# Ledger of designs, part 6: VH-VL binders against q9vpl3

Target 1, 224 residues: q9vpl3
Amino acid sequence: RGKINIQRPKAPHYERARVVAVTQPKYPELPKAKSCFKTRAERTQQQQENPYNEIIAREVRNWLDHSRLVAFFHLSSITADDIFRVRVQLHKQNLHLKSYGSKIIEQAVKNTRYEAIVPLFHSNHCIVFSPDPEKTAALLRIVRRVPQMVLLGGIVEETMLSRNQLVAYAQMPGLHAVQAQLVQTLSQAPGHLIQQLQAHQNSFVQVLDVHAKNQMNEETPKST

## First folded at step 1 (VH-VL)

Design f2 (framework fv_fezakinumab)
Fold by ESMFold2-Fast, scan of step 1:
Parts: C-alpha cells; structure tokens; sequence
Structure f2 (fold): chain C 224 residues (1-224), chain A 119 residues (1-119), chain B 111 residues (1-111)
C-alpha cells in the first residue's frame, strides 16, 4: 500500500530498493500463515545476497535513527490474518511492525551504540518502531492480547531498557517519563551493560565461527 | 504432512563406512536445515551436524570432524550422512531431524536408521 | 558425555505432578539460548514437546509446561497419565562448542 513513512523525512531509497527487487531471483509467492515471520529459505537467500543486505541494513539504520521508541519481540507462529490485525492496530497508534533477518540487523547496528541488541535476534523476532515514546503504553496494551508476541526489551530515547523497565516507562505520564528514565539511567548498575556486551560477544563469536567454518570448507587449494 | 523417511538398518565391520539417507516430503526441502542426531542403544541423544539443503553448506560437531560428510540431492529431496572409519562405539540409531527455523531446535524427526558396527 | 544435566529418572502416581530439571552453564542456557524438550516413547523417535522454553506445539496437552531461569530449565507435567511414561530430553545450544547440546535424558515411570 502507498503509506508515507514519516520516520524517514528525507526521500526514501526507493530507487535502490526497486533495483534490488527487480534483480533478485523470483521466488513463488504463496499465501503465508505467518506475516511477520519469514521462512528459513527466504531468510537464507536474502542474507546470502550481500548487496541487498547492505541496502536493507541501511533501511534498518534509518528506522533506528528516526525512532524514539524501538521494541523487540520474540514471535511465535501466527496466522496472516492475526498479524494483519495486529499491524492495523499498531499503525493506528503510529507504531510500525517490521521483521528483518539476524545478519541484516547485525550489519545495521555494527559500529553503532545499538550493537548490544544482536543477541535478541537469535530466535524468531520482530521489531516495532515509533517516533513517539508516549505510545509505549498503547503498544503494550495491543500486544498483551497477542500471546505470540513476547516483549524482550527496547530502546527509548536512545537508552536500552529491559522488559520491566519498558513496562514501568509505559505507566508514566508525559514529561515525568523522561525524568524517571534519566534517574534510572543514572542509577543503572554497571553489570547490566557488561551483561549486554557479553551476550553480544557470544552471539558474534557464534556467527564468526559458522563463517570461518564455511570459509575453511570452501578454501581454495593455495600454492601461492 | 511432514515426513522424513530413512534408509534401512545397516551392519558394518570396524573400519568400514556407512551412508544413511533421509528423504523429505510434505514441505519444501530447501527451506529448512537438516540435522543428524544419533543415539547409542540405551543411551542419550548426540548431535552430529547439519546441512543447509539449499546451499550445500555443512557444519559438524567437533567429535565427528574428519569422519562425517553430509550431502544432499535436491532433485529427490534427500539428505545423506556418511560416517567413515567406523568403530564399535558408533553403533547407534541415526536420526535425521528438521531444523525448527530460528528456534535452534528440531521439530520433525525421521524414524531412525540402526547402524550396527560389530567385529 | 551429556553437556546438560538431567536426573536419570523420576516417578509419580497417576494424577500427580512431576518436574524434570535441566541444568546448563554460562555458555548455553546461561548465555540466553532457548531450551527445548523432547518426549521419546519406547521404540520411537523423539517428538518435540516444548520449544522456546515454554511454548507448546499443536497437539501437545496443556498438562506439559516449561520454564527457564538463570542457567537451568524445568519441564512440569501435571495430571500424570500412564501414556506419559517415556524418556524426556532437554536441548539447547552451546556457544563454546558451537553446537547443539542435549541433556542426558530422564526416564519417567508412572507407578
């Protein structure tokens, strides 16, 4: 549909996205029970197309840079009709449900302040973006009725929040939410950030191990 | 719906090799990674490795590297596991199992192939 | 041999509740990797019972539930029935081994 994404105020990268879509191998389009969820083959093919990955990673970075609210969810099996209803309810509140492969997310957040989120995407996932952090309460009210979506955590005003901190934020009115967040940030235990970084390291080591293994298996006999 | 049909039981002597097959049906073969898991009689489950049937890429558990080779034939939706230099402690039921997408688990299992290594 | 630790056996009477523990380490369950549970009836292949720590596949009775905390996970079975006699395996992923890991298995007897 022709919906305008106000979270990207500059002209979107439509020309590049269109070129990627046109040049990418065509796959049969079948009715899908899972809307936010993509099949493993679709994710594998998309991730193996490195030029396409960079363009999609750029889109993810734009969403992160222009969203003051980002929420991460584990996603269980859900019908196309059910996720469509969720998308409609979210859209009415200026909340945008997106799904991206783990490798694309890793490429998007590498060398950024958001690298710590990579471990959250080892399992089935989706992300909700919004320019308006006041919509956190609306988000949680909607997803409470969707048992297939389990809140993992989020980013509000560029600050990473646990599930419980995000729930607490949702209960605060207006300006007081910003003040409460600042106080919580100042009292944050160093262990929290270290735990996030250690989780990131473990995730990245796993990805690198798989890549190194594949490179060794495909290693050309070198005589040079 | 989803079926993984494995080849019949094999009896081998120590030092031989065995090749077990797993024919998939009821889903798109190239959409899911295929794992191999073994179970010695009366013992627990042990992961051997996986193959991506779309790309042919493989990854093996450290214990089996150098002795196991996983392949597939997309034209007949069949995955293969070949284990060489067999020992008596390789006697086990070998299962193929479909990857449960991003959960890093196994949703459908073949009925297993008993491989007996005896001297 | 098994990376995850389970009790070798557990028993209960019909209608009772039993729990099966699965203990890991910082490189697997403690690292945040999900725990899955499989039921293996005598002479059959394992069947997925619980995935992603606490989710049930279609066809699995709500008598079965899973949980995870820290480096451990637990499978709870309420209203035990004779049909529940089986071996139960937990499974996760281990980052230090770069591989999938199983518990040693727990044999459930309904007496």
Amino acid sequence: as target 1 above (224 residues)
Amino acid sequence: QVQLVQSGAEVKKPGASVKVSCKASGYTFTDYYMHWVRQAPGQGLEWVGWINPNSGDTFYAQKFRGRVTMTRDTSISTAYMELSRLRSDDTAVYYCARDYDDYWGFDYWGRGTLVTVSS
Amino acid sequence: QAVLTQPPSVSGAPGQRVTISCTGSSSNIGAGYDVHWYQQLPGTAPKLLIYGNSNRPSGVPDRFSGSKSGTSASLAITGLQAEDEADYYCQSYDSSLSGYVFGGGTQLTVL
Scores: ipSAE 0.000, ipTM 0.416, lowest interface PAE 16.9, mean pLDDT 75
Fold by OpenDDE, second read of step 2:
Order: C-alpha cells, then structure tokens, then sequence
Structure f2 (fold): chain C 224 residues (1-224), chain A 119 residues (1-119), chain B 111 residues (1-111)
C-alpha cells in the first residue's frame, strides 16, 4: 500500500482541475486604492514641475536679497492664532514673517550664497525678513513670548549667524555692519559652531520638556 | 475698571501644594497675558511665569519649572498658579499682574496673596 | 541676587531731585529690551510708574521720568514729596534667562 504522500497531493484529474480552474471565483483585483497619499516621489516630482514653485522661489530669493536681517525659526506646535498675533506684532516693526516649504527654499537658494541655510529647514519653520538690521533686538523681544518659535539662526548684513551669534549681535550697540563682522570673527572657531548647534538642540529639548511637563501636570487628576 | 482679585492668604506645610487664584474683571480676560510675580518678606520682586489665557500656553522661569503650574478658567476669567513641593523659601506674597505687550509693562496688579510655608 | 542692580537705598529732602539707577547687562537692557519702573508703597502691590523706558501711565505725575542708555536705566524724581517714599523696582527682560527680571529694589526715603 503506497504511502500516501500527504505533502504532495496528487494533482487532481485533468477534468477536475479544469472545473476547479473555471469555478475559482476570479476575484477582481481590488483596484489598488490609489493611496490618496502621493508617494514622496510623486510629491517631489509634482513640486519640481509646478511653475508656481518657481515663482515662489523667486519671491524667496527676492526677500533674501533685499533683507538685511533674516531670522530662521523652528515652529513647534504653534496655533494659527498665535502665529497671526506674532505676525501682526512683527509687521508693526517692519518685520515680515513668512513660511515656505523646504523644497521651495532649496530651489530658491540653490547655487547662491544662501545655500548654507538649507539644513535649517528640516521641519516646520518660518522666516522673518527685515530691511533693517537694527530690528534684531525688536525681533527677539517679540518672539520671546512665543516659546513655540525657536530661533535657529539668521543672516545679518549678508553674514550668516548662529543663534548665539544673532543674540550677541542684538546685544551689541553701534553700527550693525561692524557688529556682524565682529561677531563672525569671534565665532569662527569650528568648534564653536558645533557647540552652538548642540546648544540649540539642548534648548529645544528643554522647551519640549517644559511643554511635556506642563501637559503632564494638566493630566494629573486633582486627587481630591 | 480693571481689577484683579486674588484668593486669600494660605498657610502650608513643607512639601504641600498651594493654588492661588486671580479673578480678572473690567477687561477681556483672554486679550492679555497674565504674569505671576512673588515677593518674599523684605525682599524684591521675582518673576514666576506667564500664561496666555486665550491659548492656555505657559512659560515659567527656570527656577520654578517642574514645581509651578499655571492654568486659567476663561468662563470665570480666573487665572491660577499652583506651586508644589513647597519650601520655607517659598514664603512670599504672590501677585498676579496683567501684561498686554512688553512695551507696556505690567499695568495692573492684584493685591497679592500671602503664602506662608511653615513647618 | 537680582539680575538688574539698583542701589539699596536713596534719600532726598522734599523738593529735591533724586535719581535711581538700574544697571543691567548686554543680555537685558543692553540688548535693547525696554525698562519699566514700579513704585511699591509700604504694604501695597507694585504700581506701574514708567513703561517703555520713559513713558508715564495716566495718573503718574510728570515729576517722574525714566531714561535708558547703554546697559543702564535711570528713574528721576523731581520735586520730591513725602508720598514718594516707597520702594522702586526696575524691570526688563533677559535673553540669557529667557525671562523677566527685576532690580533688587531701591528704598527711597524722604527726609
């Protein structure tokens, strides 16, 4: 009695196989639900071909070229209302708050002297422009009440400044051009840049921690 | 007339918590930031933090982070400051103060709430 | 210790001019942040006396004036009166501390 190899069921008789093949419900391939979410690749391709992006990129470049003060901020969970409030306050000081997509920024600054700012735009961000470098202190004053706006750095008088350098610049009395140059000269030690970046990260973490703690405290039921 | 009415004096033991209230009237409560400032007996003024009554956002002085919680009830135009893990050096008069813009200073103050921390 | 430095006490005779200094640093007054002044009468809450370096709220007499220069601010009181006897505090913002800061306060005595 030949050991029925249960692992390889004998192919059904040809006629049965035909019947099974015909009776197998051809389930229509469910139309691959076009994920409403355009793949990153599709989004990137669409962004590259959008003539509107070029226009916006030109606008960004124009702002950069005509601004003597540019400040870059990370936005952390800020409400539209708060943004509006800040925008109004800044506008009163001839400070212009703008927000652009990272890709637009990349396109705008590609092959320009501003290319170094691209790494600052990894997340939700905003830029403040001003024709007046004397407004640096005013800018910092306005944003100090907005912990959700984290200063990343800036450009003053065509000089890129770290967060700390920008703060230092704001603290210096006198001719802005000379101040910017001085700050740049004083900070040129590569090690200082790293420290400044780290300091920024630490500051960010601190802000987040404070936020988290505040949220936790709100969730703590008053043990009556 | 703008008024900030604070809760009454509190006596607490070390390690306890205290919650001080500040009821605002005479203006739109949500339009102005509310600050808390304390003053130890015979000492100067010390800023504790601020709350945005509209959003509920808060920012605390570093010294008080982790111990202070500021909240508000917009329905009754009341701000609250809770300080936990009280110490003897927390003995002070606590003030709420209104501020619209940094340019204008703290233009209205509550009368203060004395918090005494005594073993 | 207060971030802003004030003299602990000043005195003057009625009718005289007195000045209270508020010395800060590059991270506060020197950074361009506004200075405000408060008057605190004994047993009372502080009252805004000067805002925005040199502005007087309504109800504050013109004998009170504020100024700012460099890293310092000053409150001047002319025509000193007995009712001016109080503690005076300067206030600003400090970027390094990310917070509002007060002076240590100055006790003004009218002799």
Amino acid sequence: as target 1 above (224 residues)
Amino acid sequence: QVQLVQSGAEVKKPGASVKVSCKASGYTFTDYYMHWVRQAPGQGLEWVGWINPNSGDTFYAQKFRGRVTMTRDTSISTAYMELSRLRSDDTAVYYCARDYDDYWGFDYWGRGTLVTVSS
Amino acid sequence: QAVLTQPPSVSGAPGQRVTISCTGSSSNIGAGYDVHWYQQLPGTAPKLLIYGNSNRPSGVPDRFSGSKSGTSASLAITGLQAEDEADYYCQSYDSSLSGYVFGGGTQLTVL
Scores: ipSAE 0.011, ipTM 0.508, lowest interface PAE 8.2, mean pLDDT 82

Design f20 (framework fv_fezakinumab)
Fold by ESMFold2-Fast, scan of step 1:
Structure f20 (fold): chain C 224 residues (1-224), chain A 119 residues (1-119), chain B 111 residues (1-111)
Amino acid sequence: as target 1 above (224 residues)
Amino acid sequence: QVQLVQSGAEVKKPGASVKVSCKASGYTFTDYYMHWVRQAPGQGLEWVGWINPNSGDTFYAQKFRGRVTMTRDTSISTAYMELSRLRSDDTAVYYCARGDEWLYYFDYWGRGTLVTVSS
Amino acid sequence: QAVLTQPPSVSGAPGQRVTISCTGSSSNIGAGYDVHWYQQLPGTAPKLLIYGNSNRPSGVPDRFSGSKSGTSASLAITGLQAEDEADYYCQSYDSSLSGYVFGGGTQLTVL
């Protein structure tokens, strides 16, 4: 008893849900496929190689291979100007904000250890890459002021981490030995991570709906 | 409305142990870390450690490692802090406080438990 | 000693402005961690006054404001009132200690 207890921190979804509820009451809903079935023709078409998508998928694989920090976000409606400002702030910290189509991500991670992340990208999403995992704290400080971006989880030193585990990692960015021990301790199967991330999204939706119904708006300044 | 209700004042001899409780209500107990912060008479605030009520995981400030143990009982939404090998300089008001991991601050505090260590 | 440095006392007359400083280092405020402020009225528990450098919880008057620059932060109180007489503490997180750190506290006297 008594190893550093950052392996399973509290879920920060309450605060995240409050911020997101003001800007996006329906986010972060789990992506739901329409009840229609794909026709044989559509399935055959989807199986055809697309040279353009293969080139972009190769770029995504390169980012995954050369980044020691990868963070996954749901992205609600945001203006081009606002996302550009966020991208500039992140770039100053060697954090690279990228957005790719779901099919391109599926193609990039197919037959890799990260194939299980595909369900996270069926809705609006973005990914932040960095070669420096110690920038996780800087990433979270920037993103918490961007209510349209909701952290889902990430990959640190090739280990898949839930939102809570990534927040715990960020709590100790200056202690590399502690960070390494945390990553080793938090080694999770992709299936378990996906279950945690999907459950977290469902919890956010519930909190967002409650906040929307109650007309709770923390962004409204109170001045006399 | 969030409320943290702490146990009553304690008087202990040097070398004894004390166990302080903090009962939470008005929110989901397992969704927030519970921190312990102390304040000696006329002195400032000093962070002792935290417990994650969901997992039972704990983390203590370097000064208190080996002397403090934090536990919780999720069935009654109560957190506990036990401090052993008490010294006179452990005389303080001990607060439980709810923490926010994203912002690293304490949003709600208990009223405090006075622990007096006297010979 | 306290990890963050605050003046032990400040004073002002009703209606005036006072500023309370909080000085840290490269492992806490200088590392980019936010500064939070707590107000402790005599005989009571601390209460969150400012979080995330400059944000006010509901119920905190707009005459309280916070700012942060480099390794330091400050709390400004304008339109000083008698009920503001209290102890004020700054708080941040320290990466080298892997822990939460407080300032030594500042006693505000309203003359």
Scores: ipSAE 0.007, ipTM 0.433, lowest interface PAE 12.5, mean pLDDT 76

Design f21 (framework fv_fezakinumab)
Fold by ESMFold2-Fast, scan of step 1:
Structure f21 (fold): chain C 224 residues (1-224), chain A 119 residues (1-119), chain B 111 residues (1-111)
Amino acid sequence: as target 1 above (224 residues)
Amino acid sequence: QVQLVQSGAEVKKPGASVKVSCKASGYTFTDYYMHWVRQAPGQGLEWVGWINPNSGDTFYAQKFRGRVTMTRDTSISTAYMELSRLRSDDTAVYYCARDLDYEGSFDYWGRGTLVTVSS
Amino acid sequence: QAVLTQPPSVSGAPGQRVTISCTGSSSNIGAGYDVHWYQQLPGTAPKLLIYGNSNRPSGVPDRFSGSKSGTSASLAITGLQAEDEADYYCQSYDSSLSGYVFGGGTQLTVL
């Protein structure tokens, strides 16, 4: 210490308690809704009460109804500049890249023939729409150079196609009749097709995990 | 580095068949479509068809359907084009070419294989 | 006849600009299909010069440029040099033929 006189102030304890009480409320307790994860019931009610979700769901339905080509992608982390560049390239070919939350997609396709696609969107995703199915080849050309976007499947002329079927369609852009015949030939039972789309999604996740581990090993060679 | 190495020149009689090979190196063979393009002496370029080395799927120009067969062997990264019932007007240099991006832009070409059909 | 129409020859002096046209129809260039350009030196395989109407591969000088309008495309060569003397081919896709189509080729002569 080395004090030669009284060091502590003479202020009463009640005055200090009052000062503490006055200053503490400057940072009030956060509401439960902000400090805790919302319950399932609260999330469901909020979605039902949010008019913007229904407006966006109607926009998605409009895109589905007016597009002859719809392609579904898994989307890995990508910079804003890179995705903007991809959007510009796609837009030049009348291809429209859209991202929607899984709940909005579920609302959009509920009670439609496309309801079965909902499980594809439980992970990071995006969708490309076009009124022109002839642009499928251009779409795959652009996306081939974007490793963060992986094709899961799509819808061409109202027919659900797996990844392999969509790639085959893209590589035979011929006469309208030839393309229509190809779509009919490639189409399979809906149950089997959905299983194939799910398998591709699961396979891609596995490949990404392996690739990430390999990249980590390459970045830190001679580790351990 | 990307290279497409083609088989040597062939001389055939009318009615015979010829099989030209194209060995790819310097890239993943199954990631790119392979096209075949021919050029008669002193003439322009004519597309013959393509093969998807991954699936084995093929598509041929209408003019050659029923006479051309394209195959591949992924174990040796080699594509093949077989043309049957040869005519004198099939005399041409046959090129294999890699498809850059599904749109038919051919970014790397083999040096060509001269096929001469004469009596 | 070739499906896409090119002039059989064009000529220019060193340093000048030349343009090679490629005329198609509603089933190919007019249908929106991309146009690609190839340069072929005597005795060699063609080399990709322009892809996707206007894009240059690595190693192609910026003197070469491509454009497309309606049913036609053009290859422009500025600052013409002696080594540009070659045959030039345009190429697209034709929906009526369900196949890839080439122009007849243009022989460029540097005077």
Scores: ipSAE 0.006, ipTM 0.442, lowest interface PAE 12.2, mean pLDDT 77

Design f22 (framework fv_fezakinumab)
Fold by ESMFold2-Fast, scan of step 1:
Structure f22 (fold): chain C 224 residues (1-224), chain A 120 residues (1-120), chain B 111 residues (1-111)
Amino acid sequence: as target 1 above (224 residues)
Amino acid sequence: QVQLVQSGAEVKKPGASVKVSCKASGYTFTDYYMHWVRQAPGQGLEWVGWINPNSGDTFYAQKFRGRVTMTRDTSISTAYMELSRLRSDDTAVYYCARVEYDSSGWFDPWGRGTLVTVSS
Amino acid sequence: QAVLTQPPSVSGAPGQRVTISCTGSSSNIGAGYDVHWYQQLPGTAPKLLIYGNSNRPSGVPDRFSGSKSGTSASLAITGLQAEDEADYYCQSYDSSLSGYVFGGGTQLTVL
């Protein structure tokens, strides 16, 4: 396949992004009467023409293509210090925690085999990448201690897996050949995976709603 | 000019450890991955692993996991590869080589190599 | 044994064309990963000769060309010269090993 990079791409410098912006073709000037009129469509087009976003989107595509393990998480409120400690813990296992804007994710996966993941990023999110699918068990052990990170699903060996399928994969250690067969078996579950991922997202929203209501009820004031 | 200057040849006994250095010049050290590749006398090339000098991230070939450690010192633009519990079949020339972050993974340039001899 | 298969040797006369093959599998070349080629003169480090299947770095003569099809790649050398005597290695990436892989090398002799 036409994979672009074998190694994880580095972030481009602002200096390079500025050069790209200067060399980009400029659109024709709008008549003065309409120059102060910016529609939602025009703002969306301007964002698509942003060279910095285009560069980051390319990096996201490269990391998706190079990683044999990609896990998607909903991220609840967490301090910078706490997420840093999680990143350090994951890094020791060659697991790379990344966070990208929803617009950049959508731009990166549009018209690709990964387009199905877009609905997972409607809320606060993060992604963990690894070249080693054997690290799935280590990943789940680490995030088990981080209640702010809720597993939504993932991609293992180019196969989309639901949360439950990824958990099952992690619980069955073995040689690469055995694990590859397991991924194939799990992916043969009845139903369409895209629909299953969307159902999981809807179920997750319902779970959050129930949790919020339960916390409100538990916080009900009582006479002291 | 871009140069990768490696440390001199070493002779070690089985069970010892060796640490090879690779000093980069002529480019921004933290803008490229550094890979290590070895070649036993009269044999072919074998990939050992890589380090990202910017982040310190490493990844090693399965054969070397548990025995190899890659590190770097950005203040002197130098990468290191330490191989422990040496065996006679670890006798090889060890090369460092630069890989561009956005490339499809080709090695350019290569250091001149460090011969590591493991013998009793 | 090397992961990618190359003939151990190839020979030709000055001015002739020689081709060096590099055969992989579905987990490397067959998976779409690029093939790169290196030239190693006796007593020296390898030098990049071809990258990204068919591209030449600055300073490499146009007599050298690369191609890729299916699970295999080829290096072609036309107008063979004495200075071309060297070992040639192909290199790619293997998804099943999660690592970089090399061919066993081909010694080119100019008669």
Scores: ipSAE 0.000, ipTM 0.423, lowest interface PAE 17.7, mean pLDDT 76

Design f23 (framework fv_fezakinumab)
Fold by ESMFold2-Fast, scan of step 1:
Structure f23 (fold): chain C 224 residues (1-224), chain A 120 residues (1-120), chain B 111 residues (1-111)
Amino acid sequence: as target 1 above (224 residues)
Amino acid sequence: QVQLVQSGAEVKKPGASVKVSCKASGYTFTDYYMHWVRQAPGQGLEWVGWINPNSGDTFYAQKFRGRVTMTRDTSISTAYMELSRLRSDDTAVYYCAREDSYYYDYMDVWGRGTLVTVSS
Amino acid sequence: QAVLTQPPSVSGAPGQRVTISCTGSSSNIGAGYDVHWYQQLPGTAPKLLIYGNSNRPSGVPDRFSGSKSGTSASLAITGLQAEDEADYYCQSYDSSLSGYVFGGGTQLTVL
């Protein structure tokens, strides 16, 4: 997209206060109502719809709308202290680590161009968002030191990229023409994300390798 | 005791290649990134690149792309840096240095350096 | 030449305080990347002196301290001693280069 509206309001954070208010013990003085089959119906209806999931799904859509960089990771077992340190390093670079359930991700991307990412989230996962695609190199530098986080792929400027394509993008931030080729070379086929993320690896890497070698040859040291 | 032991001084002619080794001991070789940094006589420090000893992945500074290759041998805990098409301005002390931990981007342990002299 | 700018030399007498500056840009120190400092004694390899802007490794005296503000960082050495005579280098990461960058180095002379 030629425009990003990062100034749009984020999803409300009042849900934290609402959860606390609901969780806090209240009305211990009220005796349990003698309920009939209607309360069972009410409980069944509550199980069929979860308003908190809908609110969180909207939050995910807002992150997708406001982020020019989105990276998907498989997340293995990691301690709270370790993930906190990772979040601190990422936050310094305006990179925001988020974890959402697979059903919430599915609900957020349903009927959107990003629906193809759902299969990536059938196991433990996390997502990193940023409004700045130039932070891809900083992201990969930080997470390469975290073996519990394995890069699966991502989205840059609304274009889905494989792990290897994201690595290639990060390695050539100063080569604007190659960056433009990366985001425009891949055409998406709905429903085949994993195959797309792997299939174009060899041809794209070869193009980048040739371009990099041509750049190095042009910079031959002719005077010393 | 963590140590990085580098190979001995080399004298090469312009156009030749040189391969410097760095043998690690006292820690788990595959848990830490290895950097290569050079220093020309009387000059400052210049970063060349890094290698992840676990995966074999490498990343090189733009100035050295196409001329440098970094490899490792996990069976002997040794990292290598090969620089090709040598020029006289490649004369420098080449250091290997270990990057500490998962969260920091600094080099905590350095080898003593390998002097590479490029002359006719 | 060097991406980070340091003064080429600084001098002080024993017991005095000296400060060495390290100036970067929006793509490195200004982008929030940490600054690390290395001490290089004559004829030796560099040694880590300060990491993460202000932290001291085990064995580094509290006379050495670091700070960072905006696009710049500083190394302060108090109570100068003769053995502090060395070259000092700052180091950070640069997002536009996707690489590690050093300052040009500062030679400290203890007179």
Scores: ipSAE 0.007, ipTM 0.459, lowest interface PAE 9.1, mean pLDDT 77

Design f24 (framework fv_fezakinumab)
Fold by ESMFold2-Fast, scan of step 1:
Structure f24 (fold): chain C 224 residues (1-224), chain A 120 residues (1-120), chain B 111 residues (1-111)
Amino acid sequence: as target 1 above (224 residues)
Amino acid sequence: QVQLVQSGAEVKKPGASVKVSCKASGYTFTDYYMHWVRQAPGQGLEWVGWINPNSGDTFYAQKFRGRVTMTRDTSISTAYMELSRLRSDDTAVYYCARDWGSEYDAFDIWGRGTLVTVSS
Amino acid sequence: QAVLTQPPSVSGAPGQRVTISCTGSSSNIGAGYDVHWYQQLPGTAPKLLIYGNSNRPSGVPDRFSGSKSGTSASLAITGLQAEDEADYYCQSYDSSLSGYVFGGGTQLTVL
């Protein structure tokens, strides 16, 4: 006890608007024209591309490059009110919940060091970013109460970690030197990064299968 | 100040259903998850599941899926746990307990328990 | 039985120290999940005694302490008093079960 829930369900309208403005994705402004004159061919090429997709892809790359903690989740059906409350709780810990289309994620990470994450995003997903890896423990405590968000894995200090490795990392919060040593220990081979991520995705599929079967079992009395 | 008041003892026959209530007071009911934990006579504690009083979302331990249903009524700050197809080994004290909050997954406030006896 | 393993009983004399162990596996304590401890006096509901491995709630005497290492956790009680006679339970989270798990409980007898 002693810990208070800062999330207020009946927060005043102005406060909710402020929180939404902070937690919702901010779409980048279209790039300023660098030249007042462009050739017709250059303008035609720009019009044929969807510039918005490339702008969002760059935003994703920037989040990945500037976050020392990135966590990947499968996202099941969740109400707007519930996901908003989760965003508020995460934001108070400097954790930023973002959701992007799978095509945009793929476009963002192709030909980068992050390309290995693409298989994680073939279904409904969301990502949590933070500049502070010490917040991993807070992230996992918050998400344990959100069954619609299932942890798949993440990146800590540019090191790809499985779900189990991320959970182990959370064990030693607030000690930078110890956490750095732990990351080194947890990431030590002989592992295959892609195989580890794929095994983690398979484990998640097994969890979903068990969950679906349990839901079916709950309906057993309805069988005809 | 903070209190969880549970319904009175129940005696049921095998195959029946029981619905236990837990009325919260002294705090904002929708701000904290509610857990249900049972304890058979002379035995240890066993987690049954949780409910988010704000959304109504629930999550149950595998052992109880298909037999347990958790609900809540926000207008009276009350959570409910209904267990169906009762067996004699369901005889236990059923506790409701408040989740500490987002920082720790500990149960900080407990109801006094409801004894459910399943006998013929 | 229970997912977390505790000794069924432990005994001590007034003023002495006792330690209660809680042993898990790689899917719970070994995976890094926190351990919480509850005290249950005869005929009463459990009471939160230790949370987050080693923290005490308001009102819990400092003679109660918790620790965690590897796949195990321990509750230490120093300066035993007659009022400490109770059942003690450890609790954690298990990733393979996607649920909360308890130890089997330890009955403390003060001689």
Scores: ipSAE 0.007, ipTM 0.491, lowest interface PAE 9.3, mean pLDDT 77

Design f25 (framework fv_fezakinumab)
Fold by ESMFold2-Fast, scan of step 1:
Structure f25 (fold): chain C 224 residues (1-224), chain A 120 residues (1-120), chain B 111 residues (1-111)
Amino acid sequence: as target 1 above (224 residues)
Amino acid sequence: QVQLVQSGAEVKKPGASVKVSCKASGYTFTDYYMHWVRQAPGQGLEWVGWINPNSGDTFYAQKFRGRVTMTRDTSISTAYMELSRLRSDDTAVYYCARSYDEYGDLFDYWGRGTLVTVSS
Amino acid sequence: QAVLTQPPSVSGAPGQRVTISCTGSSSNIGAGYDVHWYQQLPGTAPKLLIYGNSNRPSGVPDRFSGSKSGTSASLAITGLQAEDEADYYCQSYDSSLSGYVFGGGTQLTVL
């Protein structure tokens, strides 16, 4: 039988407390008990929420808030060692390669101007963050050597840019006024950006096929 | 002027360990990766691994994993390579070399090399 | 065997042109990784000669040039001099090995 109420005998609660209290002078303070116990509110929160996802979502939001350059990539089959090497090369340039689950990214960008990027992350993906937008050229130079990473687009100075727009931005180093004008002009067509990014993602297989064929031809060169 | 000064020649018995040092000067030690490359007598060059002096992160060639350890001491701008369980075929000149990453990690400055001889 | 293939030796007369080939595969040179070249004089450490396929460091004579096509690279030396007699190594990165790879080396003899 389950206990839904207390069976008798019923004793006055104040009398029970009194009996316990008379032993209090023998009982030292136990800091261990405090560190082992959680409040009712803390237990309720832990049961209803996944604290890991919320912590990581806040981390992603922090990266977005403090980065003036954010680039999004589709990631094809790549070994852990290869991606680690790319991460190291990027880090030398103050470019930080991160991978997060799509639900975490959705939580991080929900109710922000960047919510439209969520569909880009429904397949294998990674993101590069940097506080320095002038590193866009260095980023593209490094990832050009990594065919498994396909640039989808990004954010420069809080403005969403397509792949072609990021490439154009990278080609104008030292022309800050022109770069700023380009970014502002591109921000006037927000609805068109996602369609362009999705089109790039959809053409990825064809790009890989061309690259693979070129590499095969180079392995066994034939006279032209 | 960039200089990489390596420790002196070592003679070891099979099964022993050797630790080679490379002291850097003339540049900011933590801004460039340090690689280790070896060359057996009369043979070609073989890459061993690298260390990032800023973070302490390392990466080793598959052949040497489990036997090589790379470390650094930023206070004296010195990198170390320790190779354990030495075999006679580990006899080689071991070079430290600074890497430049803009064109895919080239080795722009080399130490003069440390000859490690493994014999009974 | 070395991962990148070089001829073991080449020779030429003073003032002539020689070329040293470096043949790789789809996982290294063919994957778009740059090729670098090193000169090793007898009893010395290697010295960077060409980087990024075709660039010369300060102090390297314009007689030395590099090129890359497909899965292969070449080092060309024009106006050959006696002091050019050395071992030459090509170097790249290999994605399948996740590491740096060298050619077997080419001994240049000046007749």
Scores: ipSAE 0.006, ipTM 0.445, lowest interface PAE 11.2, mean pLDDT 76

